VH-VL binders against Putative pre-16S rRNA nuclease. Designs and how they scored, part 32

Target 1, 151 residues: Putative pre-16S rRNA nuclease, of Pelagibacter ubique (q4flq5)
Amino acid sequence: MITIEDFKIKHTNKVRFIGLDLGSKRIGVSICDERQSIATPFKTINKTNTNELIDELKIIIKDNNIGGIIVGNPVNMDGSLGRSAQSVNDVASNISKSIDLPVILWDERLSTVGAFNLSSLLDVNVSKRVKTIDQNAAAFILQGAIDFLNN
Short names: E, the ipSAE of ESMFold2; O, the ipSAE of OpenDDE; V2, 0.75 times the mean of E and O plus 0.25 times the DockQ between their complexes.

## First folded at step 20 (VH-VL; framework fv_gatralimab)

Design t76 (from t70 with heavy chain Y111F, light chain H99F; at its last fold request DockQ between E and O 0.70; V2 from the best seeds 0.00; counts 0 for: pae E 2.3 > 2)
Fold by ESMFold2, look of step 20:
Structure t76 (fold): chain C 151 residues (1-151), chain A 128 residues (1-128), chain B 111 residues (1-111)
Amino acid sequence: as target 1 above (151 residues)
Amino acid sequence: EVQLVESGGGLVQPGGSLRLSCAASGFTFSSYFMNWVRQAPGKGLEWVGEIRNKALSYTTHYAESVKGRFTISRDDSKNSLYLQMNSLKTEDTAVYYCARGPEYILGSGWFSDYFDPWGQGTTVTVSS
Amino acid sequence: DIVMTQTPLSLSVTPGQPASISCKSSQSLLDSDGKTYLNWVLQKPGQSPQRLIYEVSKRFSGVPDRFSGSGSGTDFTLKISRVEAEDVGVYYCMQSIQFPTFGQGTKLEIK
C-alpha cells in the first residue's frame, strides 16, 4: 500500500477508482468517472472473508477499467487507531498483496467536506438512500479522496 | 469445557529453535483470533503475538522483541495453534501461554475480547 | 505501543479490609464503538492468569461482587471491598483496544 500523498504525485489520469467502506454490515463499493471528478454508489458486496472479497473485486476491476482502490480508514476522531482501523488495515494489506493496483487508506475524518457535497445530491431520494446506505458511505470516502487528488 | 493445552517447552541453547503447540477444545476454534503471551521468571506478562482467523486471511502480528524470529501458525482442521521460535536468546526464557482472543466476521466486526481462556503454560528455558 | 502504568506495585492488606489499585494508560482506551477496552487480570500463585474485569467495570463470569472496576479515558481503578485470603496474587491491568499491553502488575499480599 502507498500513502494518498505519494499516489497524488504518481497517479495516472484516465482510469476509474473504486472506494470501499468496510465499516458497515455489508461492504459498500463506489466508483468514479475516468475524469476522477464525481464518485457515485456502485454496489454492495456481501462476503464474510477477505479472499472472497478479493475475488469479487477482481471482477469489478476487470469490468470497469479500475486503476486504484481507496479504502476508508475509520480512525477515531482524536486520531487514535481503534479496533475498526486495525481490521480495515488487515483487509487493505491483503488486497494490496493480491491485486496489483495502488491501494490507499483514506482517513475518513477528511471526507466530512466531501460528505456535504454528496449528501445534497443523494438526499432527494430518501427511500432509495436507506436501501443503499453502504454504497453511499463508500461514495463519501471516494469523493473525499478524489477531491484531495484534484486540489 | 473450553480448554487450551500447551506443549513443546524445554531446555534449548542460545541460537536454537523450538516449536510450541496448543491444542484447543470445547469451542469453535476457527472463529477466534489466537495469541501467545509469555512471562519471564519473576516478571510480568508480555504479549508475544496473534494470528487472526480466516476472515482476515490468518494475518499475523508480533511484538517487536520477537519479530523476525518467531512465527505463529494455526491449523483449523486440527484445532491447533503453533509457535515456531528461532534464534532463541536467553531473554526468551519464560512460561509461554496460549490465549484465546476475539471473534471477527468481515463486515460485522469484532465479538468478545482478550483473553479467555488461558492455557496452563509451557516452560521454555534458553541457556548454555 | 500503549503504555500501562500501575500503582502501587505491591500491596499488603489485613483480611477483611479494602484494597485499591490504579492503572493509567498512555492513550485513551475509548473506541468509536463507545466501549472502553480496559481489562483486569489476576494471576494467583502458581497458576495461569485469569480474566477478572472487562470493559472497565464488567465482572467476568464467576468473579465475586467484592471486585469492582471504574474509570474512563486513561485513568482506571480496581477495588476489592473486603480482601480475602484467596485474593492473593498479582493483578494486571491490560488494554485491548490495540495489540494487548499489560501494566507491571500489583502484588497483593495478606498480612
Scores: ipSAE 0.523, ipTM 0.791, lowest interface PAE 1.8, mean pLDDT 87
Fold by OpenDDE, fold request of step 21:
Structure t76 (fold): chain C 151 residues (1-151), chain A 128 residues (1-128), chain B 111 residues (1-111)
Amino acid sequence: as target 1 above (151 residues)
Amino acid sequence: EVQLVESGGGLVQPGGSLRLSCAASGFTFSSYFMNWVRQAPGKGLEWVGEIRNKALSYTTHYAESVKGRFTISRDDSKNSLYLQMNSLKTEDTAVYYCARGPEYILGSGWFSDYFDPWGQGTTVTVSS
Amino acid sequence: DIVMTQTPLSLSVTPGQPASISCKSSQSLLDSDGKTYLNWVLQKPGQSPQRLIYEVSKRFSGVPDRFSGSGSGTDFTLKISRVEAEDVGVYYCMQSIQFPTFGQGTKLEIK
């Protein structure tokens, strides 16, 4: 696992990211374009354990040429880490151990509120794009992270 | 009836090893985080460590005082929790309790709380 | 680690009289889900610990209503309206917003 700040320093090449929202009943997944300009909802995952999640992520990563993983970190508004942050950290840690890509926890307090539209910049068939509440959350998470990297 | 039963306690020399077991019954063991809590003679309660459930890939967490020396594991098929204690110190002398933690579902989050129930405890004495 | 501090460490009470134990945490125990993860645990002489209160004020099943918990943020109190002989033991406050930590314990005795 690596911080977003350290990643920004160490990595100069732009890669496509996958974004994860683990805060809902369904796991939200988003992806961005290779230019790290726009994050879009990709799909929701219904898995019962982290290993199954990891297996599915491996497929998504391969199919979409993903070079990094952004995971939403539900930090409390006062900066404290609660139960949700703990479980997210565990999932992220396990992902990092199983997938040889940078895994970054993104502080959700830093996410920008806005409307996300489907991006033609993504090499994903529009017909496969499903917009759900959970997917939208994942897109916000990822958009926040890539905006940080671009500034 | 929900029940936890510890075993494996005994006398061991400093630097020695001991393995504790906890047998669970009366509930869906695999759904819960499981914990060890210890109590030195005449002292208070101290959390030792936790092993989370399959949803979180059995991730383990330990108190700083036992990190690198103790290992928690579980066998859901046997409804069993274990505590492997290596490099034991005199300050590890205590009654060790098995205790049920929260239930966790991936994505849905945490349910219930610590600790219910507690086992009867098993005594570990580290002495030369 | 979150530090839990109890006062007093010992209490001698006449049967039928009330008792009060204070617990302070080094940081807020309020989580984003709106729950405050403060617990009270009782260990009677020669027995295993047993749960009394969770989420500050909620009684576990079988716990008499003479036990009540209150507080918020970092300051909490356990009250026993009428102490009985069976209430003798050591009371611990415990936070569970992070990995559990306990107060020092309060030993309750009967006069």
Scores: ipSAE 0.896, ipTM 0.952, lowest interface PAE 0.5, mean pLDDT 94
ESMFold2 (binder alone), look of step 20: mean pLDDT 93; pTM 0.943
OpenDDE, look of step 20: ipSAE 0.801; ipTM 0.906
ESMFold2, fold request of step 21: ipSAE 0.473, 0.304, 0.345; ipTM 0.785, 0.722, 0.758
ESMFold2 (binder alone), fold request of step 21: mean pLDDT 94, 94, 93; pTM 0.948, 0.948, 0.948
OpenDDE, fold request of step 21: ipSAE 0.880, 0.875; ipTM 0.952, 0.952

Design t77 (from t70 with heavy chain S112G; at its last read DockQ between E and O 0.66; V2 from the best seeds 0.75)
Fold by OpenDDE, last read:
Structure t77 (fold): chain C 151 residues (1-151), chain A 128 residues (1-128), chain B 111 residues (1-111)
Amino acid sequence: as target 1 above (151 residues)
Amino acid sequence: EVQLVESGGGLVQPGGSLRLSCAASGFTFSSYFMNWVRQAPGKGLEWVGEIRNKALSYTTHYAESVKGRFTISRDDSKNSLYLQMNSLKTEDTAVYYCARGPEYILGSGWYGDYFDPWGQGTTVTVSS
Amino acid sequence: DIVMTQTPLSLSVTPGQPASISCKSSQSLLDSDGKTYLNWVLQKPGQSPQRLIYEVSKRFSGVPDRFSGSGSGTDFTLKISRVEAEDVGVYYCMQSIQHPTFGQGTKLEIK
C-alpha cells in the first residue's frame, strides 16, 4: 500500500483508478476516466469474503485496464482509527498483497461529501443502504482522491 | 453452552517452541474473531493477538511483544484456534487464554465485543 | 497502543459498603458508530476472567444490578453499590475500539 501523498510524488503518469466503498454490505465500486477527471459509479459487489472480492476486482482491473485502487478510509473525525477503519485496512492490505497495483487508502474526511456522509458510512445499518447510494459513495471517494492528485 | 477449552501448555526451555490449541463449542466458531490473552504470574492481562474470520481472509494482528515469534491460526472445520510460539522467552511465561471476539460481516461491520467467553487457560512456563 | 490507567490498584471494602474504580484511557474510546468501547472484566481468585460490563454501562447476562458502569470519552467508572464476598477479585478495564488493551487491574478485597 502507498499513501496518496507518496503516490502523487512518485507517479507522474496518469492511470485509470477504481474506487472502493467498503462501508456497506454491498460493496460499491467506482471508476474514473483515463484523464482522472471524473469518477462514476461502476458496480456493486455482493461478496461474503475478501478473497471473493479480490477475484471480482481482478476481472474489473483486467477488463478496464485499471492502474490503481482507491479505498475509502473511514477515519474518525478526531483522526482516530475505529473499528471500521481497521477492517477497511485489513481488506486493503489483502488486496495489495494479491493485486500488483498501487492500493491507496483515501481519508474520507478530506472530501466535503465524505465529511458529511462519514457517519452514514459507519452506521450499523449501512446494509440497508440502496445500491445506488452505495455506488455514489464509491464515486465520491474516488473523486476526492483524483481531485487531490490533480491539484 | 458456549465454551472454549485451551490445551498444549507445558514447560519449555528458552528458545524453544510450543503450540497451544483452543477447542470451541456451542457457537458458530467460523463467524467470530478469535484471540489469545495471557497473564504472567501475579500480573495483569495482556492481549497477545487476534485472528479474524474468513470474511477478512483470516487476517492476524499481534502484540509487539510477540510479533515475529508467535503465529495464530485457525481451522474452522474443527472449531479450533491455535497459537504457535517460537523463540520462547522467560517473559512469555503465563497462563494463556483463548477468548472469543466479535463477529464481522464484510461491508456490514462488527457485531458484538471482546471477550465472551474466556477459556480456562493453559499454563506455559519458559525456564532453563 | 491505547493506554488504560486504573485507580486505585487495590481496595479493601467492608461488606455492604460501596466501591468505586476509575479507569482512564489515553485517547477517546468513542467510535463513529456512536458506541464507546470500554469494558470491565472481573477475574475472581483461581478463575479465568469473565465479562462484566461492555459499552461503558451495559451489564452482561447474569451480572447483578449492584454493578454499574459510567463515563464517557476517556474517563470511566465502575461502581458496586453493595459489595459482597463473591465480588472479591481483580477488576480490569479494557478498551476494544482498537486491539484490546487492559488497565493494570484493581484488586478488591473484603475487610
Scores: ipSAE 0.879, ipTM 0.946, lowest interface PAE 0.5, mean pLDDT 94
Fold by ESMFold2, last read:
Structure t77 (fold): chain C 151 residues (1-151), chain A 128 residues (1-128), chain B 111 residues (1-111)
Amino acid sequence: as target 1 above (151 residues)
Amino acid sequence: EVQLVESGGGLVQPGGSLRLSCAASGFTFSSYFMNWVRQAPGKGLEWVGEIRNKALSYTTHYAESVKGRFTISRDDSKNSLYLQMNSLKTEDTAVYYCARGPEYILGSGWYGDYFDPWGQGTTVTVSS
Amino acid sequence: DIVMTQTPLSLSVTPGQPASISCKSSQSLLDSDGKTYLNWVLQKPGQSPQRLIYEVSKRFSGVPDRFSGSGSGTDFTLKISRVEAEDVGVYYCMQSIQHPTFGQGTKLEIK
């Protein structure tokens, strides 16, 4: 595990990143282009333990030229680590130990994930929103991180 | 019905080692985070550490006072929680409680709270 | 670690009279799920600790109505409306938003 500030100093171009939203009922995955400019929704992972998640991530990494993993860090607005942030930190740490790629926690207060979640809850097409909410949240997480890296 | 029973306490010299066990029954042990909490004679309660469930790869967390000396492990096939205590100090003298924490399901979140049930405790005395 | 500070550390109460215990946390115990993870735990003489109150004000199964919890943010109170002989013991507040930490305990005795 490394900070995004440290990664900004050390990262290389010509690889894609994935973003993970672990705060949803199903795990959302996003992906960016090789220029690291635009994040887009990619897929949903439906696994119940971290080892099975890691196995699926390894397939995604191999198939898509992935050189880094951005994990949303759902810290509370006052900066404290609630329950979601703690379990996310456990998952991210285990990914980092099992996958030889940079794993970065992205502070979700630095993105529009909160605004997105509120807007999604107000959407009258709940069934459609539920099916894509996790992927879209993962895209906002990844987009925030790559915007930071490009500045 | 739901029970936690600690064992393995005893008298040990400073610098020694001791292994505590906790036998669980009456619930799905593998679903829950499991904890050790201790109480020195005449003192309050102090959290010692926690081991997560399988969903979080059995990740462990420890109080600063015991890091590097104590190791928590579990065997879900035996419904058992363990505490390996090394490099024991007189300040480790306490009653040690096994205590059940919340459940966690990846992609769904946390269920329940700390702590229910508690075991009856097992006494560790570190003295020379 | 979140520090939990209890006041008073000892209470001596005439039977039938009320009792009040204060607990302060070094940071907010409100989580993003809207729950405040403040608990009260009772340890009766010679027994293991047992749950009393969770989520600030919710009584655990079998806890008498004379126990009530209140508070928000960082300031919390446990009240016993009429103390009875069976209420003797040490009361701990405990936060569970992170790895649990306990107050120093309040020993309740009957005069």
Scores: ipSAE 0.690, ipTM 0.854, lowest interface PAE 1.1, mean pLDDT 89
ESMFold2, look of step 20: ipSAE 0.633; ipTM 0.820
ESMFold2 (binder alone), look of step 20: mean pLDDT 93; pTM 0.933
OpenDDE, look of step 20: ipSAE 0.623; ipTM 0.867
ESMFold2, fold request of step 21: ipSAE 0.673, 0.619, 0.653; ipTM 0.850, 0.815, 0.832
ESMFold2 (binder alone), fold request of step 21: mean pLDDT 94, 94, 94; pTM 0.945, 0.947, 0.946
OpenDDE, fold request of step 21: ipSAE 0.878, 0.870, 0.873; ipTM 0.947, 0.950, 0.949
ESMFold2, last read: ipSAE 0.657, 0.674; ipTM 0.833, 0.842
ESMFold2 (binder alone), last read: mean pLDDT 94, 94, 94; pTM 0.948, 0.947, 0.947
OpenDDE, last read: ipSAE 0.876, 0.875; ipTM 0.951, 0.952

Design t78 (from t70 with heavy chain K54R I105Y; at its last look DockQ between E and O 0.74; V2 from the best seeds 0.00; counts 0 for: pae E 2.1 > 2)
Fold by OpenDDE, look of step 20:
Structure t78 (fold): chain C 151 residues (1-151), chain A 128 residues (1-128), chain B 111 residues (1-111)
Amino acid sequence: as target 1 above (151 residues)
Amino acid sequence: EVQLVESGGGLVQPGGSLRLSCAASGFTFSSYFMNWVRQAPGKGLEWVGEIRNRALSYTTHYAESVKGRFTISRDDSKNSLYLQMNSLKTEDTAVYYCARGPEYYLGSGWYSDYFDPWGQGTTVTVSS
Amino acid sequence: DIVMTQTPLSLSVTPGQPASISCKSSQSLLDSDGKTYLNWVLQKPGQSPQRLIYEVSKRFSGVPDRFSGSGSGTDFTLKISRVEAEDVGVYYCMQSIQHPTFGQGTKLEIK
């Protein structure tokens, strides 16, 4: 895994990124356009172990010409790392070791800066939208990251 | 009954190696993180390291004091946890406990908490 | 690493009298899930450690109600309302929000 700053340096060319929300009970996946302007929900992955997740990610990466992986990092508001962050770090680390793409952890607190809070998205567990919510979370994570990279 | 039984302790010279084993029974071993904790004579408890379960690709973490020298592994088919200790130092002298960690599932999260139960421990003495 | 600090390090108590042990953490043990991952562990003489309390105040199975845990954030307390001979041992506070770390231990003896 590399820092977002290093990630920015390595990506002078515009490529598609994949966004991962590993912080929830479900794994949300998002993908952005080649211009890195818009992140969109892509898929919710239901896997029981990291290896299966990685296998599926490899397919998605290949099929969509992905050039980088953005993983949401659920850092507590006080900056501390809880259990969720630990799990995310372990998964992201394994992804980085198994997939030959740059992987970065995106501080989710940075995405909450502004009009919309990621936590608010997750709290809207109302009606058949649970799957869509997870996807939206992943898109939100990725959008935050690409916005940061573009500025 | 949930049970952990350590073995493999003994006397070893500084610079030597030793492998500890922990046999688990009474629970779904593969679903749990597993830990080693040690206690030097007359001292407190010190976390040694952890191996997580298959859901997290058996990721390991170590205390700084043993990093690079100790390796934790597991065999879920045998309900067994291992601690390979290399380059042993006198300060590694301790009773080593196997302890069950949290239950964890990818996509489901954390269940329970650390250190229930503990084994009876196995004694490692590093002396010239 | 999160540093856990216990006070006192030793305690001599007359049977039937109360006991109190303090534990402070170097950072908050409150996680985003709303749980505070503070534990109390007892090691009786010649025995393996055993968990007494988890999540600050929840008693582990089989733990007498004379044991109680309290606190929040970084300050925690274990209380024994009436100390018995069987309570002799070393008590450790332990955080489990990150990789576990222990306090120094508090040795409880009977007068």
Scores: ipSAE 0.778, ipTM 0.897, lowest interface PAE 0.6, mean pLDDT 92
Fold by ESMFold2, look of step 20:
Structure t78 (fold): chain C 151 residues (1-151), chain A 128 residues (1-128), chain B 111 residues (1-111)
Amino acid sequence: as target 1 above (151 residues)
Amino acid sequence: EVQLVESGGGLVQPGGSLRLSCAASGFTFSSYFMNWVRQAPGKGLEWVGEIRNRALSYTTHYAESVKGRFTISRDDSKNSLYLQMNSLKTEDTAVYYCARGPEYYLGSGWYSDYFDPWGQGTTVTVSS
Amino acid sequence: DIVMTQTPLSLSVTPGQPASISCKSSQSLLDSDGKTYLNWVLQKPGQSPQRLIYEVSKRFSGVPDRFSGSGSGTDFTLKISRVEAEDVGVYYCMQSIQHPTFGQGTKLEIK
């Protein structure tokens, strides 16, 4: 893995990224356009371990020409690292070792506010809303990161 | 009954190697993080390291004092935890406990707390 | 690493009298899930360590109610309202918000 600051120096603006929300919800995936301007919800992954997650990510990467992976980092509001950040860092590290693309942790404190707004706008049943919430959180993670990269 | 039983302790010269085992029973071993904790004679408890579960691809973490010399592994099919100790120093003399950490499930997060149960311990003595 | 500091390191108590052990951490043990990951561990003479208290104040099964834990953030206390002979041993505070670290231990003895 590399830092978002190092990636900002080195990244190309010609590729799509995906965003991952690995928190206490099901795994949400988002994707951005090739110009890295707009992140949108993509899908939810329901795998039971990191190796199965990595296999699914490889398919997504190939099918969508993905050039980088942004993983939400659930740092505590006071900036300390807790249990959620530890398990997310473990998953991100394993992704980085197994997938030959940049993997970047993005501080979720800057990206978490809007997840329920998109669900409210869709006016869907509770089962569908639960699935959509995970994808929306992933989109806000990715949007925060690409906004930073373009600043 | 949830149980952990260590084995493999003994007398070893400095620079030597030793492999400890911990047999687990009475719980779904693959769902839990597993840990080694040691206690030097007359001293307090010191965390040695942890191996995560299958959901986190068995990622390992070590105390700085043992990093590069000790390796934690597990075999979920045998309900067994291992500690390979290389380049042993006199400072590694201790009772070594295996201890069960939390459950973790991908997407659901952490369940339960450190440490329950602890094993009975196995003694490692590093002396010339 | 999160440093855990206990005081006192040794305590001699007459049976029936109270005992109090202080534990301070080098950083907050409050996690984003709203839980504070401070534990107390007891090692009785000749035995393996065992859980005593978790999440600051919650007793494990079989722990007498004369044991109570309190505190928040970085400052924690274990109290025994009336010490009994069976309480002899070494008490450790332990944080589990990160990889676990222990205080130095407090040896409780009966006078």
Scores: ipSAE 0.485, ipTM 0.788, lowest interface PAE 2.1, mean pLDDT 87
ESMFold2 (binder alone), look of step 20: mean pLDDT 90; pTM 0.898

Design t79 (from t70 with heavy chain S31D P117Y; at its last read DockQ between E and O 0.54; V2 from the best seeds 0.00; counts 0 for: pae E 3.0 > 2)
Fold by OpenDDE, last read:
Structure t79 (fold): chain C 151 residues (1-151), chain A 128 residues (1-128), chain B 111 residues (1-111)
Amino acid sequence: as target 1 above (151 residues)
Amino acid sequence: EVQLVESGGGLVQPGGSLRLSCAASGFTFSDYFMNWVRQAPGKGLEWVGEIRNKALSYTTHYAESVKGRFTISRDDSKNSLYLQMNSLKTEDTAVYYCARGPEYILGSGWYSDYFDYWGQGTTVTVSS
Amino acid sequence: DIVMTQTPLSLSVTPGQPASISCKSSQSLLDSDGKTYLNWVLQKPGQSPQRLIYEVSKRFSGVPDRFSGSGSGTDFTLKISRVEAEDVGVYYCMQSIQHPTFGQGTKLEIK
């Protein structure tokens, strides 16, 4: 795994990214254009374990010539890492170990600008979270990351 | 009824190895994170490590004090949790407890809290 | 690691009298899901630890109502309204927002 800051420094060539939202039962996947300008919802993955997720991601990566993976990191507003952040980190770590691409954790607090609100993703009791995918969430995550890279 | 039963404790010399087991019953073992917690004689409780469930690819986490020496594994088909202890030190002397961790579903998150059930413990003594 | 600090470390109580144990965490135990992950664990003499309270104030199954937990953020309290002989043991507060860490323990004895 690599930080968004380090990635920005070390990688000069633009690559196509996918974004992952792990905040619901179904995993949201977004994709950006080759110019890293716009992120759009791409797919919803309904898998029960990380290995199955990884297998699906490998297909997406190959089919779309993906050069990096952005994963939303649900950091608490006070900067602490709660349970959701822990599980996301585990998933991201496993992805990084299995897929030879840069895997970047994106602080979701940084995506709260505009219409996107982190509270929409995190302000719900984890045990009572809606098990439906919000395709917009994955897109917002990725858009935030590519905006950071472009500025 | 939820039950956790530890075994494998014993006397071992410093630098030696020991493998502990925990047999689980009365619940869907595969759905839960599982943990080891130890207690040195006359001391408090110390988290040793955790192995998460298949949803998170059995990711493990360890206390700094045991990293590189201890390995946690599980066999869901046998409802069993293991703790492989290598390079044992005198300070590893303790009663080791198996404790049930949270239930977790990929994407949906955490559905319960830690250590609602504990085993009876197994004693590990590291002494020359 | 989150550091948990209990006070007092020992407590001697006359049966029927109340008891109170304080626990402080080095950082907030409130998570983004709205839950505060503070637990109380009791270890009776010669026995395994057992859950008493979770999420600050929720009594675990079989725990008498004379036990109550309260607090928020970084400051928490376990209260026993009327201490009984069976309450003797060591009480631990435990945080579980991150990898679990325990307080030092509070030994409760009967006078």
Scores: ipSAE 0.886, ipTM 0.950, lowest interface PAE 0.5, mean pLDDT 94
Fold by ESMFold2, fold request of step 21:
Structure t79 (fold): chain C 151 residues (1-151), chain A 128 residues (1-128), chain B 111 residues (1-111)
Amino acid sequence: as target 1 above (151 residues)
Amino acid sequence: EVQLVESGGGLVQPGGSLRLSCAASGFTFSDYFMNWVRQAPGKGLEWVGEIRNKALSYTTHYAESVKGRFTISRDDSKNSLYLQMNSLKTEDTAVYYCARGPEYILGSGWYSDYFDYWGQGTTVTVSS
Amino acid sequence: DIVMTQTPLSLSVTPGQPASISCKSSQSLLDSDGKTYLNWVLQKPGQSPQRLIYEVSKRFSGVPDRFSGSGSGTDFTLKISRVEAEDVGVYYCMQSIQHPTFGQGTKLEIK
């Protein structure tokens, strides 16, 4: 795995990313466009162990030309790593070992599109994008990460 | 009834190796994280390491003091937990306990807590 | 690592009298699931450690109700309302929000 700061420096291609939300009852997957500007909900994975998740991800990666995987990191509001962050780190590490793509943990406290867009709320497209993000936690995670990469 | 029974302790010279085993019974072993905890003579408890369940691909975690020297493994078909101890030091002298940790289910999270069952311990003595 | 600090390290109590043990952690043990992962463990003389309290105040099955835990954040207390002879041993607080770490232990003796 690499930090998002390192990925920002090295990454300069036209490839899609997926976002993973591992903290909900069902595993959420989001995907972005090749311009890496808009994240949308993609699918839900119902697997009970990491190896089965990885098998499903390999199919998604092949079918959609994925060049990076963003995993939400559910750190506590005070920045400490609780149980959810620990298990997410284990899953992300195993994905990184099994899939030859960049795997990035994204601090979920940083994924608030509303905070980015308060000064530009007059754009109707921004309002529509905010609703899309709120419909799926995985899309919220991915959108925060790609906004960071583009800024 | 839940039982954890450690074995394999003994006297070893510094730099030597030793393998500890923990036989589990009375519960579905494969559902649980499993842990090693040690206690040096006259001292308190020190966590040594953990091996996760299948849901987390048996990922292992270690205390810094043993990282690179100790390896935790498990065999769910034999209800057994193992600790391979290499490059042993005098400071590794302790009673070693097998302890049951929580469960994890992908997408649902953690269930139960540390440590609801402990073994009787096995003694490792590292001396010249 | 999260450092767990217990006070006192030794306590002598007349049977039937209360006892109190303090435990402080170097960081909050409150997790995002709303639970606080502070546990108490008892090691009786010559025995293995055994479970006592989890999630600050919840007793494991078979633990007498004279044991009670309290606290939040980083500051926790174990109380025994009336100490009995079977309560002698070393009491450890431990955190389980991360890889477990233990306090130094509090040795409880009967006068």
Scores: ipSAE 0.579, ipTM 0.802, lowest interface PAE 1.7, mean pLDDT 87
ESMFold2, look of step 20: ipSAE 0.540; ipTM 0.798
ESMFold2 (binder alone), look of step 20: mean pLDDT 92; pTM 0.926
OpenDDE, look of step 20: ipSAE 0.804; ipTM 0.905
ESMFold2, fold request of step 21: ipSAE 0.513, 0.578; ipTM 0.782, 0.803
ESMFold2 (binder alone), fold request of step 21: mean pLDDT 92, 93, 92; pTM 0.935, 0.937, 0.928
OpenDDE, fold request of step 21: ipSAE 0.876, 0.872, 0.881; ipTM 0.951, 0.950, 0.951
ESMFold2, last read: ipSAE 0.263, 0.385, 0.342; ipTM 0.731, 0.744, 0.742
ESMFold2 (binder alone), last read: mean pLDDT 93, 92, 92; pTM 0.936, 0.934, 0.930
OpenDDE, last read: ipSAE 0.878, 0.873; ipTM 0.950, 0.950

